# Miniprotein binders against p40896, part 5

Target 1, 331 residues: p40896
Amino acid sequence: MLMPKSVALLRIRYTLEAALARGFTTVRDCGGAEGFLKAEIRQGSLNGPRLITCGHAISQTGGHGDLRSGALPASAFDSCSCHFGQVGVVADGVPECYKAAREEFRRGADFIKIMGGGGVASPTDKISNKQFCDDEIKALVDVANSYHTYVTAHAYTAEAIQNCIKLGVKGIEHGNLLDERTAELMAELGCYLTPTLVTYKVMGSDQFSAFLGPENSRKNTEVLYKGIDAMKIAQKKKVKICFGSDLLGPLYGYQTQEFRIRGKVQTTQEILLSATVTPAEMNGLGDKLGQIKPGFIADLLMMKSNPLDDITILDEPESNILFVMKEGRIY

## First folded at step 20 (miniprotein)

Design AA4
Fold by ESMFold2, look of step 24:
Structure AA4 (fold): chain B 331 residues (1-331), chain A 101 residues (1-101)
Amino acid sequence: as target 1 above (331 residues)
Amino acid sequence: GSTVMVYVELPEPTTDLEEIKEKLRKLAEELAKKLKEKGLEAKEVAVVVIEDGRIKIVGSVTLEKPTNDAEEIYKEAKELLEKLYDGRPVKYIFVAVSDLE
């Protein structure tokens, strides 16, 4: 059903090493990368970007982070062997939400990821679903606040986004169906948006549509066409926008195409800031990362040409990056 | 693009300013050669210095007139280094030119 632990771990390692080679010196993972990976990278036993991790995304039964087939019995998600390597864990009710969030922090998470609305690539939810009750979201936010960090939420629709951020969620992943009022509220509350447009383009292509069932293909089409408009709205309303791709498994090689897609909405400077300064700020690292300044960590890309002149060279990293430096070491 | 950069990694970190300046001179010569081969001149010069995984010096200057002359590039890079260097060990030295015409 699910991949064995060893296979899932090898796929995460490969993804991380490839991301570093493509120029991503720091990666925020919103599901699947457990906190122990940070120690392995720090001690050099694993080459990869600096990690900012949530461990597992937290979902209700049947929600987006619950990737079990609808044919599995309800007890299947309790099995330790069936769920290893999945991007999410299931928690229903306030006590389980407390425990799930605390367990992720115990295992080294830097923030909490939740499913605030339905998804495209999950088998048992609808994009219009509101997920979690308000008291469950509040519980997750309360735990994150007690660890002096934040909750970010998967959410597509204006209603799901507004529900999450009114309850104290700091970040929204995707947001493809947000409207102007929602963007105004996000800006007012200082929330961050991480659009992930490339995944919908790639997953809707003839080559990759087999990863989606018929209903998920329809959902994917809906969010693809709305995503550009949502980002334009967010940019206009001055929402803080981070760079993200939401690519899993065999799609990981397409992550740099997001740079090219963002060029339809953002200036080259805005795109570069969304991949450097803004995410560093979101994660409390704005005085250490994201800029070339004395005292900052030496994370640098040596490029053959200037991305300010043509952002699309970042979508061709193998041809345009001469080296990747992370913490002063060339990779 | 609008920037050309060269760098050197020292075999071990150094605090020897004269050694660092000699490396700057060689980098400036390499950079000038690249500009001349492309028929370009630059109006901005920048230096970046790295040690211990941290950026130690970042400096730049805008020239009154464009140049592709190695000695002029070296002079500007050296002045930036002398102004900004804090005496700590150096492992990497970068020199860049931009605003190309």
Scores: ipSAE 0.430, ipTM 0.782, lowest interface PAE 2.3, mean pLDDT 82
Fold by OpenDDE base, last read:
Structure AA4 (fold): chain B 331 residues (1-331), chain A 101 residues (1-101)
Amino acid sequence: as target 1 above (331 residues)
Amino acid sequence: GSTVMVYVELPEPTTDLEEIKEKLRKLAEELAKKLKEKGLEAKEVAVVVIEDGRIKIVGSVTLEKPTNDAEEIYKEAKELLEKLYDGRPVKYIFVAVSDLE
């Protein structure tokens, strides 16, 4: 079970500090992080990565962001915002999509996250589902454009990915079931892919597999083994790739294992670019972050060894990072 | 390949070039000591200077001959600084040497 929102908030300090200590100086949150955290980090009351946030992921009724049990009517969950309001909000139709996106921006979002297809852990949707109608996605994109930012979508299948990116979505989260044609189109349109392979690996492990019911376990297994192939295809077609983990709650400690997993598909340089230059560019920060150049923000890792020699050293930050510098301050 | 790095945090940001050079000298001495202890020689010298959360100076030079001599390391670091320094305040000074080409 996902932790209640209240419990998650109690752990936020530890989570942020731990992420920074692992070497992440900037983190993009694709659902759940509240805007006030940015102010707390800037003020120094919280030590953590610089945050780029979307607030809540926007989903249709019964979509991947709708975690309500299908066994109960919608009215049964009206009072239970503490459990179901952590990651996603539900919006149906163009007016509700406008409102939902505008509300996230009102609360300090930097971009919009949508559920463009079915998921693994959600109770009522299939991975093969295309989520949102075209007019709904367009509405969300139009709002994001009015704020001079982008929409990213959770999507696994070629169909869901193509549907989103043809409507102006600029990012795809996961993409585990993309094909060559989809990757070509993503490259052509300049879309960004953010694979999150580690979440499936961890959820499929003996330690955590019990978190998933039988159906979710099946779905998890499917996307886990396809994810590596999707990465190979995306890399071959020169899709812009960002680093991601998509871990929840106590699983954040496994973030760095993504480096190890990607080492099987990407070169060390490609992986490092996906964790520095590429995500900086995606978020309009390419002139400030991701490089050691005059005028850039001083986000640095002091390391015992060179990650270009072995990318897996980034999966062992306790042994290999001497200190983390964020914006000229050593932590 | 291997890299040896040392750094200093200045109590207050400074624009005094002579102060910065003195810090570089001390860092070069520390680097030389570490190199000798490890039986290494530097082929490259790099300098990074930071102030107010921003990178101010980044530069590197390949040495004509590998060295573990403090004065030679200092000379190269100083020349990089003199070439690249724009007169803005500095807070951190990093000096690194490597045997990487």
Scores: ipSAE 0.419, ipTM 0.750, lowest interface PAE 0.9, mean pLDDT 89
Fold by OpenDDE base, fold request of step 22:
Structure AA4 (fold): chain B 331 residues (1-331), chain A 101 residues (1-101)
Amino acid sequence: as target 1 above (331 residues)
Amino acid sequence: GSTVMVYVELPEPTTDLEEIKEKLRKLAEELAKKLKEKGLEAKEVAVVVIEDGRIKIVGSVTLEKPTNDAEEIYKEAKELLEKLYDGRPVKYIFVAVSDLE
């Protein structure tokens, strides 16, 4: 059962402030964040990272973004779902895809997120599923292009990734099951990969494994150890890599563990690049964010030690960050 | 290796270079004090200047000789500032020193 919007709103201040305190001055939300939050943060009503949002992730019926129980007919859910926070919206066919993407932009989205393949934490799909037909993905890409922005896709398998990027998708979320050929193609097309290794580590732990049902737990296990290999392949093939965590609800506190996990396969310089310059470029902000350079926005972490010497200090922000500066303001 | 940093926030943004230099001198004195307390000497001096949410100046200089002397730190920081300052308003001044090679 999805958390009521009202409950989510009650916790949003803490969530945003905590993310900022961990050193994240800009955060991209790939599904569920309301567009008005950006205005509230900009105006100072909320303290938090700068938000880049897609609104709702767009999914096919029965796709990764469709969290409806398969045990009930569609008619059972026709009643006002307006009170529940949804990560995704369902769109089938080219006209509905046009409408869904345009609606997200109407509500202030900066980019479009789609479910291009099956997921782990969804009731009615398989990881091996390729989601959306080619014409549907193209429709979503065409709309995003008209707004001079990009589409990113949730996709695990080589097949799903290749299908998306050949149709103009510029980002891949997760990508745990990519192969060398897929990575080469991503690099050639200038596609961005955003690994989210920490979510699988947390969900696979004894402490949180019960959070997922048996089927979702099985799916999680399948991708848990593949993500590291995928990252090695992507790095080898010079794919543009962004920093991500994809943690839900009370698990946001584990965000910084992604630094520690990545330290096993990337250099410190590569990791820092993935958390600064590369995501700024992906979002059209490469001339404003991600560097300590004249003319850039003054987003700075004051730290006790140099993360270039030990990346794991970024996994202990409470001990190692003295303060966070966002746009010239100290928090 | 270690890094020591100090900063000042000005009540109002300023374009007065002499005022900025005075603040820089105080920061150098504070740095020197911290270095002495820790038994450290600076090998590099860096300056960052911020105004209106934007980075205005970024620069560093490697010292010929390690030092914990306030006047020497100030001299190097001042020369760096004079070289890089473009006349735009200043709100924050950061000065950092390190003993890193």
Scores: ipSAE 0.298, ipTM 0.662, lowest interface PAE 1.0, mean pLDDT 88
Fold by ESMFold2, fold request of step 22:
Structure AA4 (fold): chain B 331 residues (1-331), chain A 101 residues (1-101)
Amino acid sequence: as target 1 above (331 residues)
Amino acid sequence: GSTVMVYVELPEPTTDLEEIKEKLRKLAEELAKKLKEKGLEAKEVAVVVIEDGRIKIVGSVTLEKPTNDAEEIYKEAKELLEKLYDGRPVKYIFVAVSDLE
């Protein structure tokens, strides 16, 4: 999973250009995109989406984003994209959490990403319920609040999610084991959920399932199902849902398949809002992005047909997008 | 409900309302041709105007009767533009028709 920094940077450039071509005019990166990329895109030196970045994901020693304990095997069921290269940083204790979060903001971060819980284990494996102490999470939230932004957390279990959002975390990435009481609490607190179901679907595909073996393929399917069920619960309880994919490296090309998966549990309107209005609101951009209104930034997709009639056309961007406009420029 | 849309990018941003109206008329003519080729009529007309990376005008109107006539489409789009135009430069003009029959 390790690659030279120069190869990682070339792949990030390709990934960003391809994401724009697929219709993503703004992308929130939860680990690995450095602040200088925003400047290059803003200047026009690099074609890509507007970036909302956290810099490095922040983890405790031995946590989900801590690669120092050795690389996980390629077949590991870790869905978070923060495991490659220079995507994570370790902080233990309140002072280190203050410093780590402030360093990311100094380097240009728009928000803080933390590992608030471990990866999803099979039903027979113990899972990590959370990965930071309460005072550490509070410290990270306090720093983010002082910068007028937010913390989002990788978390799968109801317990980890509840702990994070009670301490002021505004976003939850993945959330595959969300239960009804946790969803009610998220809705009450105005929290955002970003499911990322496509990564499990891709790992279960014929192309990648051969690497998993039969038992691991069943476990991957169970994780996907649990994530689908969690999204149904979140939708029922009116949790604010954002669009996400969490795809690693060469898998990034599958990101639009998330539209198709969500079509099984959300209406086309709900899916479109999750990719436009809701994430703009989460990132403090709801008065500038996500809608076609006077004064808003001219980010537009011209489609061959109406995605409200058939959401799957967004999973076929090469044949269905006539052009992508970002900030009034056609790409 | 499908939608048919056309647009034009002006070579330079303009504040010349008569130039803008002339472009709008040509867009309406193209929309009418597309509707007639499909044997359709539209009951909604919309206009979007963009300059300086920002959306400047968004307006729509529901017609009393469906149409595929270029002059009717132009009239409705022009009235939207005249009502909403604030004198600032225009770079892109989009015209759409929807509620097709």
Scores: ipSAE 0.469, ipTM 0.781, lowest interface PAE 1.9, mean pLDDT 82

Design AA4
Fold by OpenDDE base, look of step 23:
Structure AA4 (fold): chain B 331 residues (1-331), chain A 101 residues (1-101)
Amino acid sequence: as target 1 above (331 residues)
Amino acid sequence: GSTVMVYVELPEPTTDLEEIKEKLRKLAEELAKKLKEKGLEAKEVAVVVIEDGRIKIVGSVTLEKPTNDAEEIYKEAKELLEKLYDGRPVKYIFVAVSDLE
């Protein structure tokens, strides 16, 4: 979105403060958040959750991270101007993949996000598309490994998921069309699945019927119905599952509804683990975050009631959270 | 099982153990009241100590007998405090009780 940088920063501030107030003490951004935000939060000049960031999601031309209309010329993509307000960058071929990943790390990325398959919100791709060639994914994985971190991929189909994880990708975002065999392979390889069910529910609602164009709405409908089944399959096969929402722009306010949605297919304990221990482990913070133990960072929620009794209370943080403690400070 | 937690913020950080104990007594009374209102009895008392943004100590004690009595809760919390407190300034006091086994 073309808005003044000043306005964008104000919106970012609000979004971060709101996320913290909803009880999220750490948030992983899978596309768009710049590294400087982490420094501001650490210094206390900005109140928000601890951020784990990838910078821009790396995509092929015409991939899920390429939001250009098919009517726009190639020259319309300026990688330099894309850093502010864009989710993705385009990289084609092994050399460009090397450069793109290295640039994100130079700018303070903690991990790499790639578009391994087609998506809902992108205008020119199909969900069934496998994105990137094997050598490109391997290049991105190799760079991430050299920084001792991981690659996560946007992928819906079993084919796209399998292709990514066989090449060393450690995370799968969404995974709505995975099958039992794919889930078994994910479990075997120790891959992490991050379902984002709430984004499809909200975008498909009557309230936001105009949020997506007709084609994207069709794609959204396709993955919405499969997401719950995918979650059940992943759970059955003991895939490591993380909490996620993937809400776009003004929809961020609905992030806690993921708790309510998951409550239909996961136990309360499973959901809480997905929002604490498991994502901490995925991000190399398993010895510092996600548990109330000596030596751990003091991230705590004081609540009026026990979420173990009813997970849906976490969908009403304004009524149920008394305060949020992050790193020993109450907000 | 259910967990009930209460807390107090002190106007100024204190190192006075007697002051902390007095606040703890009041918190125990509040906990007891909440337990009674919910028809619950505590089986465990826990204390969490925060230092420099990190959890320093987590201590708990399983009660010999479940209770919703303020004095019993206070006794157990006090003993934990005396055992765990290292003399650092305290700004917040948290007390939690649970019927979890």
Scores: ipSAE 0.384, ipTM 0.690, lowest interface PAE 0.8, mean pLDDT 88
Fold by OpenDDE base, look of step 20:
Structure AA4 (fold): chain B 331 residues (1-331), chain A 101 residues (1-101)
Amino acid sequence: as target 1 above (331 residues)
Amino acid sequence: GSTVMVYVELPEPTTDLEEIKEKLRKLAEELAKKLKEKGLEAKEVAVVVIEDGRIKIVGSVTLEKPTNDAEEIYKEAKELLEKLYDGRPVKYIFVAVSDLE
């Protein structure tokens, strides 16, 4: 989605406060959130979840992060960064990949996000496309490693996933078309899968039928039904799974529906671990977040009932959460 | 297993143990009421102490007999408090009971 930076800034306070109110005390952004937001939240100028950010997702020309119209030459967009999508940046070749990753870290990124395959919402790529050459992915991984952090990749197909993880990518976003062999390899390499099932469900609903164009709607339909199967396969092969939603714009309100959707394929305990311990570990915070334990940060939800009895109560936070505590402060 | 928790925020932090105990008693009564309303009995009482945004102490006691009696809950909570309290200022008091398997 193309949203002017100014409009995003106008809405950021509400977006952050709403996420916190839904019970999310820490949120990882995989493209678009700027590093200064973290400082504002820490200082108390903004109320919201703790943010883990990558800055801009790094994409090849014509990749999933490249939202430029294919009807215009690249030069048409060079005059102002405001005409380029806020989610991604374009980098082609090893030197540009080095520069792009280093720039994100310079601006306060905690990790790197790359587009390793085609997407649903991008107009010029196919889901079946592999994105980036091996040397480009390796370059991005090498930079991230030098900062002692990880690369995560947007990837749907088994081929795209395998290509990324064999080159040192430690996270896979979505993964809707993974197969058993790919899941086995992910488990072996200790890769993290972050499914985002709710975004496809919501975008595919009658209510939002106009949200995607015809081609993107076709792509969405393709990955929607495979996502549940992918989760089952990943679970069976003991892949490390994180909680994710990947909702955009007006769809943010459906963030908690991911709990309900996952309840069909995961146990309540597995879901809760995916939203606490596992993502904390992925982000190097396993000794500070995700558990009620001495020495850990006091992020707590006071709820009317026990989510272990019914995970769906987390999909109704307004009714079931009494308060949210983040770092010992009640909001 | 259900977990029920109640809390009170004090207007000002206090180091008065008697005041804390008084608040604890009221919380125990509130817990007991909630348990009875839900048809539940507590099997465990837990105390969580938070300091400077971090969890400082977590303590719990398994009850010999499940109970929804306010005095019994208070007794156990009080004993935990007396063991765990180190004289620091207290702003929040939390009492949790659970019927966990």
Scores: ipSAE 0.354, ipTM 0.673, lowest interface PAE 0.8, mean pLDDT 88
Fold by OpenDDE base, fold request of step 22:
Structure AA4 (fold): chain B 331 residues (1-331), chain A 101 residues (1-101)
Amino acid sequence: as target 1 above (331 residues)
Amino acid sequence: GSTVMVYVELPEPTTDLEEIKEKLRKLAEELAKKLKEKGLEAKEVAVVVIEDGRIKIVGSVTLEKPTNDAEEIYKEAKELLEKLYDGRPVKYIFVAVSDLE
């Protein structure tokens, strides 16, 4: 739902403070967070996780980032920048892809997010849709490379994933329908997978399933359980795995449930690596974040018990975290 | 991983090793108490010192014998600190113990 910018900003403050309180000292946003938030957090005017941002996810017309109704012509939708919460921007063709990626970097993006395939929550695409032509993806990758950073892609299917990573995409978001061959290729190319299992679990629950239309509900059901299998395959093939949640708005409170869900398919050590070392490395911060070593940034969780004994304690931060330290400051 | 951890925040950063040792002794006493309450013994002691948002001193030592005695823990932690401390200002001190079986 498009909210006025003023209202959105108030909610953003709460969301960021709450995420920090839950123990997330660094968060990567894969669509929607503006660059100015990073400055406010660094300056201390806003309390929250350190943010790594892509700005808007870049999508083709009718792609996963294009949330316009197919029932209305393009002219019916006001491109008014007045609405906070646009996850995506539309770019068709190589010149528009160049422009879109450069604009995100101009506005302070750390990396580029693209929609490489169809999604669950979009009205006009199918999960099975491959999105962007090869030249468009290559254009986006070339721009990101010129800024010495990476492209990550939303992609579910083996086809969409392979298409992206063969063209130089270094991250895959979701990946719920990957197969063994795709996972092998991801591992060979050093591609990072970020599963987001909790979003499907929450959206498929009795409490929230009514918010999905019939088509989106069907899509959600398709990817929910396949994501568990995809995680197992990726782990087996030694794909680099990051922690992710992909929750929106009021659902952010469920982000820690990803630990519980992953506990069914990953060891505690594997999960902890996915939430510390691996994402730090992906974002060029492996020498500063994700480990307790001399010279590293002091991002620490003081906990009542050892998470290595029971990963589920990370899903109960209110009862198990004594304090959160970010860059040596206790919050 | 650590089984039990304790910490102290200094009001002001200090470079006084004797002050740091005094704080460490108190932390060792607190840690020992917690270990005894849980029926645990430490096999490894780790010390972490934070300054200006960065970890400055971190290291561990494996104990010859498992212990939950405050003086033994302090002795090992003190020796570790004396070995690792480089004279930098210290704001936070953490002491962690693991029961590596």
Scores: ipSAE 0.416, ipTM 0.752, lowest interface PAE 0.8, mean pLDDT 89
Fold by ESMFold2, fold request of step 22:
Structure AA4 (fold): chain B 331 residues (1-331), chain A 101 residues (1-101)
Amino acid sequence: as target 1 above (331 residues)
Amino acid sequence: GSTVMVYVELPEPTTDLEEIKEKLRKLAEELAKKLKEKGLEAKEVAVVVIEDGRIKIVGSVTLEKPTNDAEEIYKEAKELLEKLYDGRPVKYIFVAVSDLE
């Protein structure tokens, strides 16, 4: 059941305000955040993180981001924010891909999000499927390059990842079935990986697993089991890793659990870099955000104790954050 | 290592160095009080200054000997400020001490 637009917008507002309070001063949204929300936050009319947005995620007919009438019930529980309501657009063939990407940039996108492989919860695709043809991906990359930015792709399997990055895709969202050869290629090409393990942990829990249905529950279980291994591979092969959670709606509150999950695989330094320096670099903001240096934007967290000593304090923000500063203002 | 910090937000941004130094002294006194309440001393003093949404000053110094004395903390913070201050307005002043024992 679709949520009225006005209720959806109010819930997004509360979700973003809460994310700021949990310490996320900048959020990259891979679908669902409309340009007016970004403008309202920038102007100070709405309290929330700085938004880096793609507008609509771009998919082929029948692909992971195709939310037309045949797919809607499953999308209500998809952990990827690109499925939140009317957040996807379909494009088939090179001319439509050019137009779709240009339309997102016209509407204010900072980057292009595409579906490079199948996902959990979509009734029309399998986790292992390629979504776009090579010429379509190249077209999307060409448009992003002309705007001096990048394409990032939803992809789980080594095959889907390799197909995307060989064609110039800069980022991979999820990547749970990454293998060593693919990680080596990502590192050589300077690609970024944004794992999102918390979403699979939450959706696989007793409270939520019934909403997936049998086939989607099996897909979710496969990606959950492999996700930790993929992150270990990526870290070992020196892939640039960004912090992500891929949660939607009321589940957004679980986003800080990603810090705790990553603590089992990465050092505290690696985790902090993945949430600060590395994503700032990916988005062309490395000279303005992600570090505490003169001339940088004053986005600061004041913590009760040092997260370098114990990263899990970031999963307990109500107990451990004294205040959140964004652009020099305390929230 | 742990950090103890204090800060002040000025009602209006200022370029008045004497006003800034007065605030710095009050912050150093507050820090010293917090350290003494915890039975701790610090080997590092840091200053951060913010205005117009941007970090303007970040500086630190490592002390030869640990301290919890307000005047010593103020002296080090003032020296950092005087060395690093470029005349631009100040809105927030943070003083932190770290490397606690």
Scores: ipSAE 0.406, ipTM 0.758, lowest interface PAE 2.3, mean pLDDT 82

